# VH-VL binders against q9h2d6r1778to1887, part 9

Target 1, 110 residues: q9h2d6r1778to1887
Amino acid sequence: LNFKKGWMSILDEPGEPPSPSLTTTSTSQWKKHWFVLTDSSLKYYRDSTAEEADELDGEIDLRSCTDVTEYAVQRNYGFQIHTKDAVYTLSAMTSGIRRNWIEALRKTVR
Key: E = the ipSAE of ESMFold2; O = the ipSAE of OpenDDE; V2 = 0.75 times the mean of E and O plus 0.25 times the DockQ between their complexes.

## First folded at step 4 (VH-VL)

Design s6 (framework fv_fezakinumab; at its last look DockQ between E and O 0.05; V2 from the best seeds 0.00; counts 0 for: pae E 7.0 > 2, placed apart)
Fold by ESMFold2, look of step 5:
Structure s6 (fold): chain C 110 residues (1-110), chain A 119 residues (1-119), chain B 111 residues (1-111)
Amino acid sequence: as target 1 above (110 residues)
Amino acid sequence: QVQLVQSGAEVKKPGASVKVSCKASGYTFTGYYMHWVRQAPGQGLEWVGWINPYSGYTFYAQKFRGRVTMTRDTSISTAYMELSRLRSDDTAVYYCAREDYGDYVFDYWGRGTLVTVSS
Amino acid sequence: QAVLTQPPSVSGAPGQRVTISCTGSSSNIGAGYDVHWYQQLPGTAPKLLIYGNSNRPSGVPDRFSGSKSGTSASLAITGLQAEDEADYYCQSYDSSLSGSVFGGGTQLTVL
């Protein structure tokens, strides 16, 4: 069952644990995807057509998610999903969209 | 439908300033970065900078820092680029372009504004 | 003078295949940054043709394709048509300049 869907951007390479700097590595790039939240994962696709065709661009396993926090970025409204194996940096187009995504994702952190 | 409507052609003298406008419609103006790109007659494309229309934050190519200012008016969904201390080699068509799909991907462009700098 | 190097012109007959190269450096394409392509028809603004190396936005025919390898990228056009006569620009991000960079453009002539 899909709980939430929408456009967001994700940083191409998951980074080290959060740093105090707003800068990313010179090779990191923001990629816009169609994100689909399920009960156990956050899946992302090129667009909603790719979602219907089951052509996945990537997936974040939320079963190991430990925290979801705002994260300052130079562009848009950033936040991070912390898992036991990686930290994923995403951004939303508005602060309201970010708030709603963080709220939804935090429900998966038991 | 997304549309970017730019202000009309300008003729300026060296040392003057010009302010070009770009009115957006058909989408949420504050939800997408706006870029400015110029093209001198018979030449290629040159990136000038971007503005985040939500926050007003800007970032300019090093070549233009100190001479360019990008602003916006969210109440009329309009972005502006002002270039000061004009030189004859600033003669170009100035485009606004919307960022979508990812960083520095320009999916919709205005028709351009010709700025001619001559004595 | 452009940061990314493109041939200034290419030509082909209708129905043929042409390619347009885009050569960068270790600070842009060679650093792993994506390449995007734009078509500029005479007297018009540029139009997004390819993004993220090989993705076509809706409405771009599949006879246009892009690829990237090492420090270079390529745009291929198959089944060449008269309407393809235009200028083509590649684009990437450059870490040394902290911004977007374009190729010098390639004028495609359909014979």
Scores: ipSAE 0.030, ipTM 0.706, lowest interface PAE 7.0, mean pLDDT 88
Fold by OpenDDE, look of step 5:
Structure s6 (fold): chain C 110 residues (1-110), chain A 119 residues (1-119), chain B 111 residues (1-111)
Amino acid sequence: as target 1 above (110 residues)
Amino acid sequence: QVQLVQSGAEVKKPGASVKVSCKASGYTFTGYYMHWVRQAPGQGLEWVGWINPYSGYTFYAQKFRGRVTMTRDTSISTAYMELSRLRSDDTAVYYCAREDYGDYVFDYWGRGTLVTVSS
Amino acid sequence: QAVLTQPPSVSGAPGQRVTISCTGSSSNIGAGYDVHWYQQLPGTAPKLLIYGNSNRPSGVPDRFSGSKSGTSASLAITGLQAEDEADYYCQSYDSSLSGSVFGGGTQLTVL
């Protein structure tokens, strides 16, 4: 079984959905990570080496995922993972990459 | 050489359904999203939706949701677009178009299929 | 009706430079989504002309160039030739629609 992997960025401080803004200029809250999608979780690491070393930076429990939606962000292409516990805001480098991740993640929506 | 070969022209009555096919060759069919775009006579291009041939996942423009169904047969590298409850303003040339470059770039197009809806 | 706005027609004499504008909004071009351009010769399917705002696919002459700024994009054609007479469409992605959007098309006439 092959998992979907790739680079994306995640916005710090997961919580309630923020108001959409296209004027966000600060990137200090965005952190680039290597993401690994499994059947039940979205794990992210500093890089692929960290993945191999099992040095996890964070994990989103997709068992409680209720929705995955596009989300407008500055520069990159954002989307949000909605769980029962929190909303996670991510971004991909291209709209195509975003679409691929959204499609993959929506398969885990419960 | 990449080719998208579409089915022939169709003439339908209002209320009927039409299913247009698009056979892909010259590339890995499941490796690229397939889009459908239509063009009414003398009008501009209108995006209908896309299908991921690998997964079968689809996304339709709001205007067509509930009436359009996109499918594919990977064994013959063929994409299908079915439009139901046809009306006169559905009269158009329907194109299949391959997406490349990752950002909704349509680099190859079929020659189009004319669908005429007339009572 | 088109989400992106293009002039319905432009014209130029052979050898001249013409430009076709494509005006979007904050949900498409203004959101940072790339603009692509297509050429449609009479009676034919559209052909990719410019992708990613300013890139030319192989086979497209360097007479064609694209640019983007703010909520608008522009297609420039230098050294206009008779064979350039066609309809031109800009295209992008719209986040509010979660899908592709086209301009209304511009008919280019070579005088």
Scores: ipSAE 0.382, ipTM 0.831, lowest interface PAE 1.4, mean pLDDT 92
Fold by ESMFold2-Fast, scan of step 4:
Structure s6 (fold): chain C 110 residues (1-110), chain A 119 residues (1-119), chain B 111 residues (1-111)
Amino acid sequence: as target 1 above (110 residues)
Amino acid sequence: QVQLVQSGAEVKKPGASVKVSCKASGYTFTGYYMHWVRQAPGQGLEWVGWINPYSGYTFYAQKFRGRVTMTRDTSISTAYMELSRLRSDDTAVYYCAREDYGDYVFDYWGRGTLVTVSS
Amino acid sequence: QAVLTQPPSVSGAPGQRVTISCTGSSSNIGAGYDVHWYQQLPGTAPKLLIYGNSNRPSGVPDRFSGSKSGTSASLAITGLQAEDEADYYCQSYDSSLSGSVFGGGTQLTVL
């Protein structure tokens, strides 16, 4: 019972839906989303109203998560969620918010 | 009226363990991370680690991993730091400090516990 | 030892201005992490003086100010008073260590 919610940004490809990728490209852009952590996934929405309507913008399957690490980014306080097939790069507004998210996410790793 | 009251000074022999307590009052104990910081006589501050009193989750500085254990008892709003296999260079004042503002900001500190390690 | 670099001592006369530098690296201050400052009077625990680079807690006079640029931060004290004699420590977060780091401390003497 570890539901965590909050605003963060995720690195995405311009003009494409979120795609699993192990590399960062120069054409990537940051998108701000409302994130919701459950026991098995990290879901993100346009805003909290979209969460109420269950209109997903994307979802990361945490059952395939292998690691969660800090990562230097140009946008505030970055970290990465490593999965078997992809790496997701996120950014939190403060170092404390990032620490809280990393702590919560690591609790879901087997 | 936030207060952090620490246990009294201790003298230990090399190889022993010491357990320092930090009793919190004047705020919701489980709402704020607790950190431990030490200071050897005449020297600077050194960060040891933190505990989340709500979850019990801990994180320690690499230098202390394998020797330090942080715990808490929410029924008495008290945090503990135990350091094992003591060496003479562990002689220091050990502080507990509350984190606020979410960025490793130590807004209130205990008065410190002097731990002396000598043969 | 200390991860952030501070001068070991600084001195000034009453009423004057002093500045205390804090130099980091690309894994801490240079990575954009905030800098906090603590004042430690002789025989006492440290006290929060500045947080988030430039913010003052309630009760800290405005003659204390902080700033940050690049890989370094600075604490400025104007209108020096005898009561300001203390050790001053900067502190930040280090991503390579995933933890808090302190400067070595600066002893301020008011002449």
Scores: ipSAE 0.005, ipTM 0.593, lowest interface PAE 12.8, mean pLDDT 85
ESMFold2 (binder alone), look of step 5: mean pLDDT 95; pTM 0.959

Design s7 (framework fv_fezakinumab)
Fold by ESMFold2-Fast, scan of step 4:
Structure s7 (fold): chain C 110 residues (1-110), chain A 119 residues (1-119), chain B 111 residues (1-111)
Amino acid sequence: as target 1 above (110 residues)
Amino acid sequence: QVQLVQSGAEVKKPGASVKVSCKASGYTFTGYYMHWVRQAPGQGLEWVGWINPKSGSTFYAQKFRGRVTMTRDTSISTAYMELSRLRSDDTAVYYCAREDYGDYVFDYWGRGTLVTVSS
Amino acid sequence: QAVLTQPPSVSGAPGQRVTISCTGSSSNIGAGYDVHWYQQLPGTAPKLLIYGNSNRPSGVPDRFSGSKSGTSASLAITGLQAEDEADYYCQSYDSSLSGSVFGGGTQLTVL
């Protein structure tokens, strides 16, 4: 069952946290997606219409999630999803949206 | 430096088809969606659709479905928009525009291609 | 007609402040989709002016600012200059249409 949906941006490849110089050039790498949280994964789509058509842009396996933490980025309100094999950097438009997503994600991995 | 260079003006008769090109340079062509937006003389902007240059996937505004076809050639970093069964009210400047952020933000635009449809 | 509503024209004198409204509905701005703004100088292609409601691209002076509330957004231009004479368009996403939508455009005249 879906726990939460909404718009957020994601850095288009997982990796180590960007350095300040990398974050400056990374503005062209940020992609805004429609995110859908389920009990085992965070799926993301181009928009809500793509979700209805089940046309995935990507998916983060939350069963391998080890931590979810706030993370400073140059664009809006960042946070990271740490998994056993990758780190995903995301950005929410407000601090409240970020807080709500972090709380939902942490609840899902428990 | 990002550049989108479009093909030159076209004059067509009603019922014909037109194919406009948009050559991208200064960035990874397959990394960004390309949109087409038109503007009739003295009128506002109207969204036509998008193509994902990486996959070739397309999505068109309902008004243009059945008449528009978007394609790309990754070997020359060029996107195309073909509009068929032209009517006089298709007379417009057709723009290609690059999407950033995945949120329909059109951060770079081509200079436009004037398509005139007249008898 | 355009999906988003803008006034057809606005005017101001040099140095003044003008605002341009953009009114949507529950399927676009009211649904939480961001608003972007474009400036179109006569005879040229549109240029990105504001994205994500209030962010400025590099090279856009801070005289231009955006805001969003409920089903509407606004573009504010302070310290108005002659070179600001242009058409201004708001743009968002509409879930009912599953695509991008534009406002009808506002012509700014600097008196």
Scores: ipSAE 0.006, ipTM 0.588, lowest interface PAE 12.2, mean pLDDT 86

Design s8 (framework fv_fezakinumab)
Fold by ESMFold2-Fast, scan of step 4:
Structure s8 (fold): chain C 110 residues (1-110), chain A 119 residues (1-119), chain B 111 residues (1-111)
Amino acid sequence: as target 1 above (110 residues)
Amino acid sequence: QVQLVQSGAEVKKPGASVKVSCKASGYTFTGYYMHWVRQAPGQGLEWVGWINPNSGGTFYAQKFRGRVTMTRDTSISTAYMELSRLRSDDTAVYYCAREDYGDYVFDYWGRGTLVTVSS
Amino acid sequence: QAVLTQPPSVSGAPGQRVTISCTGSSSNIGAGYDVHWYQQLPGTAPKLLIYGNSNRPSGVPDRFSGSKSGTSASLAITGLQAEDEADYYCQSYDSSLSGYVFGGGTQLTVL
């Protein structure tokens, strides 16, 4: 069963720290995805249509998750999911959405 | 550089099927979703569905489910849309359009294929 | 019926400014989905004019600009020219429909 679903953005190269950038640049490395949290993974889809079609864009294995922390980013409200193999940088539309996602992720890991 | 070349106009009778092709060039065909959008004469744009050329996965707008089938042939970088059980109100120009996933935007469009359904 | 609302027509003389609105709802523009604009010249396919609310592809003059606020978006065209005569469509994504949605289109007439 799913614990949480929603729209967020993720850097298109998970595990690599975001390069410094100006807020006025038109070039963006952020990809908006529909995220679905399960008891063992965070799955992401191009959109909710892709979830319905079972077309997975990516998956973060939460069994390998070591920490979930707030992280300042140029757009909106960032946080990171740290795993043994990589660091994923995500961004939520509001501080409340970020807070809810971090709490849900930490609860899943623990 | 990017080009989407569509098949020629078709005239069909009600109840028939039509299969429209869209040949892509100038980019990696499997790297971008392909959408189909139609436009009835004098009307607006209506989204039909998408195909992921890499996986062959598809998703169709509710209105077209059961009548539309999207496929692709990666060896010739061509996408297809087949619409069955045609009605007169399916008369439209059918466009293929490439999605730039980062923005969910249709960045390049084919010139369109006119499908006329008449008795 | 179109999911996004645009005025059916707008007109102006050469050199004038026109604005085309695109009104959505909480499930599309209001949910934070970007708005894109397409220009369709008579007898041609739509062409990308503005993407990601306010960005211009290479070759689009800076006379064309886009903006977004709340549940609505706007396309502004300054210094109108005869070649701007076309249909203009806004497009976004709708989470409740799980699909791509278009405005009904606005016909721009240049006198």
Scores: ipSAE 0.007, ipTM 0.644, lowest interface PAE 10.3, mean pLDDT 85

## First folded at step 10 (VH-VL; framework fv_lerdelimumab)

Design w4 (at its last look DockQ between E and O 0.06; V2 from the best seeds 0.00; counts 0 for: pae E 15.2 > 2, placed apart)
Fold by OpenDDE, look of step 10:
Structure w4 (fold): chain C 110 residues (1-110), chain A 123 residues (1-123), chain B 109 residues (1-109)
Amino acid sequence: as target 1 above (110 residues)
Amino acid sequence: EVQLVESGGGVVQPGRSLRLSCAASGFTFSSYGMHWVRQAPGKGLEWVAVISYDGSNKYYADSVKGRFTISRDNSKNTLYLQMDSLRAEDTAVYYCARGHTIYGWTTYYFDYWGQGTLVTVSS
Amino acid sequence: SSELTQDPAVSVALGQTVRITCQGDSLRSNYASWYQQKPGQAPVLVIYEKNERPSGIPDRFSGSSSGNTASLTITGAQAEDEADYYCNSYDSSGNHLYVFGGGTKLTVL
């Protein structure tokens, strides 16, 4: 089993349904995390050491993923993971990294 | 405690206008998308409109598009629905509802509803 | 345009189990939420996402999904459960972004 891992940021504010964009919070902020992609989930940790220690900060169930799209953000290169219940907003440091993550995640879309 | 209180309902003639208000309290109003949902007498629920947290995005059901306008004043914690060119089929109890969030993320659900305000369009 | 369909009426004996089902294409891509509405009252969210219950909702309420269907189950129906129940889902392809089922009137016998 091949996992894709790497640093990205996740927007720590209320997400949104795929459409329309409905909610946010005044306390929204980007948080850097170490992301681990499997066939069924996208997990994220504080860092790789936290991964080894199984100290999970969050997890996105990709079994409910319906779409992955580019998304314009102020910080770096953003994209969104659309699931059956919520939208998660992430960002990568480069456009290339974003493209790679989007491509990998889209393979999990059902 | 989250509270939503609708007002502005009443009896109007077809073609007239009416403006509904929804006063929100008990939560950070400006952080949430808000909805209007209506229910004709003895009928089911019908989604009417949604407005984003900052009012930048608005969407409407086709049945009211071009006639209704959803808006909000976050400084007053108030949601509005301007209803123009009213028709008999617009007769309904109008509910304001809050877009649900979980673990800091927006979902597709309506987690809190007001008690509604009745709008009757009759000649 | 997508629709959600549900039986207009069902009945259950006190203490028994009843399932209310909702069907529609939107449920293939989105979770359903369920709302309870008692006479003269506003709807109340009772189930959402993967069998999630808001605080204050009894654990006798549960949700499930399969294919293009979603179901609300009441295990051990109580008299106060008599109400109309509506399913709802997001629908990006229809003229209503948020589509409701027609509602199911539950009678507790």
Scores: ipSAE 0.022, ipTM 0.671, lowest interface PAE 6.6, mean pLDDT 88
Fold by ESMFold2, look of step 10:
Structure w4 (fold): chain C 110 residues (1-110), chain A 123 residues (1-123), chain B 109 residues (1-109)
Amino acid sequence: as target 1 above (110 residues)
Amino acid sequence: EVQLVESGGGVVQPGRSLRLSCAASGFTFSSYGMHWVRQAPGKGLEWVAVISYDGSNKYYADSVKGRFTISRDNSKNTLYLQMDSLRAEDTAVYYCARGHTIYGWTTYYFDYWGQGTLVTVSS
Amino acid sequence: SSELTQDPAVSVALGQTVRITCQGDSLRSNYASWYQQKPGQAPVLVIYEKNERPSGIPDRFSGSSSGNTASLTITGAQAEDEADYYCNSYDSSGNHLYVFGGGTKLTVL
């Protein structure tokens, strides 16, 4: 029951997005993953082979998701998924990909 | 106002080294990822290398890996390309180009380009 | 990784409409950017993020994309539009991360 799949990047540090300041020299660890949206979670894997083997890199429980918003990041086209336990910061390759992911994720917010 | 000026091109024998510079002005250089793109005489554009805003990430085209090193000095607003073990196929005009991304290296378009500097590798 | 393919040359009569196409697998997930290069000059960005124009680029330039194909359209071509046009795409499948098409020479008749 997989509604949407695709490559995106996620920060390893939930709840602490990188600074958008033009003068900062800080760095962030963005990790590229294969994301798979289901009706109750956003799962992510190293690639589609890891998905087939059910070898998760991580999972965001969408039942606890309260908001999905665009968010400025160093990587192009960032957004955040707010949950009861953490805030996850993701980056999509294009603004269209970001918009499509936000739209799909917002349909799961209750 | 944004200006990129390449220098250091010239004629060099195969197997020798050359260092290119790109002087940047009119923007906060230390906030942008920077690229080298080359164009062989009468040919198309070929991407060569990228460096992140702080120099922490560097990536190269397969054709130059292990021979070329991209670097930057943010205190001098200058991008560099160290070219070692030069070959005849490295003959090109070398452009520096700014990636649109602030505080990163991932680039989806190059918004400003320098005038280029010619490198000729010939015996 | 995948190449970007462009026709090497196209012609257009002054004031007419022309399309320049760019095809490749990376365009299924990424928009192309388009660059104009006049003889003896550096490339200049003319279209990015599907159909955005930088300041100073005339509104006769537009872009579109579908599937693995991106197009640059010039409506009402002018003599000064005669140039080489390159498409470019990000391709994260290897260490040649940025791929240019071979270029299209536009002749305005």
Scores: ipSAE 0.000, ipTM 0.569, lowest interface PAE 15.2, mean pLDDT 83
ESMFold2 (binder alone), look of step 10: mean pLDDT 90; pTM 0.931

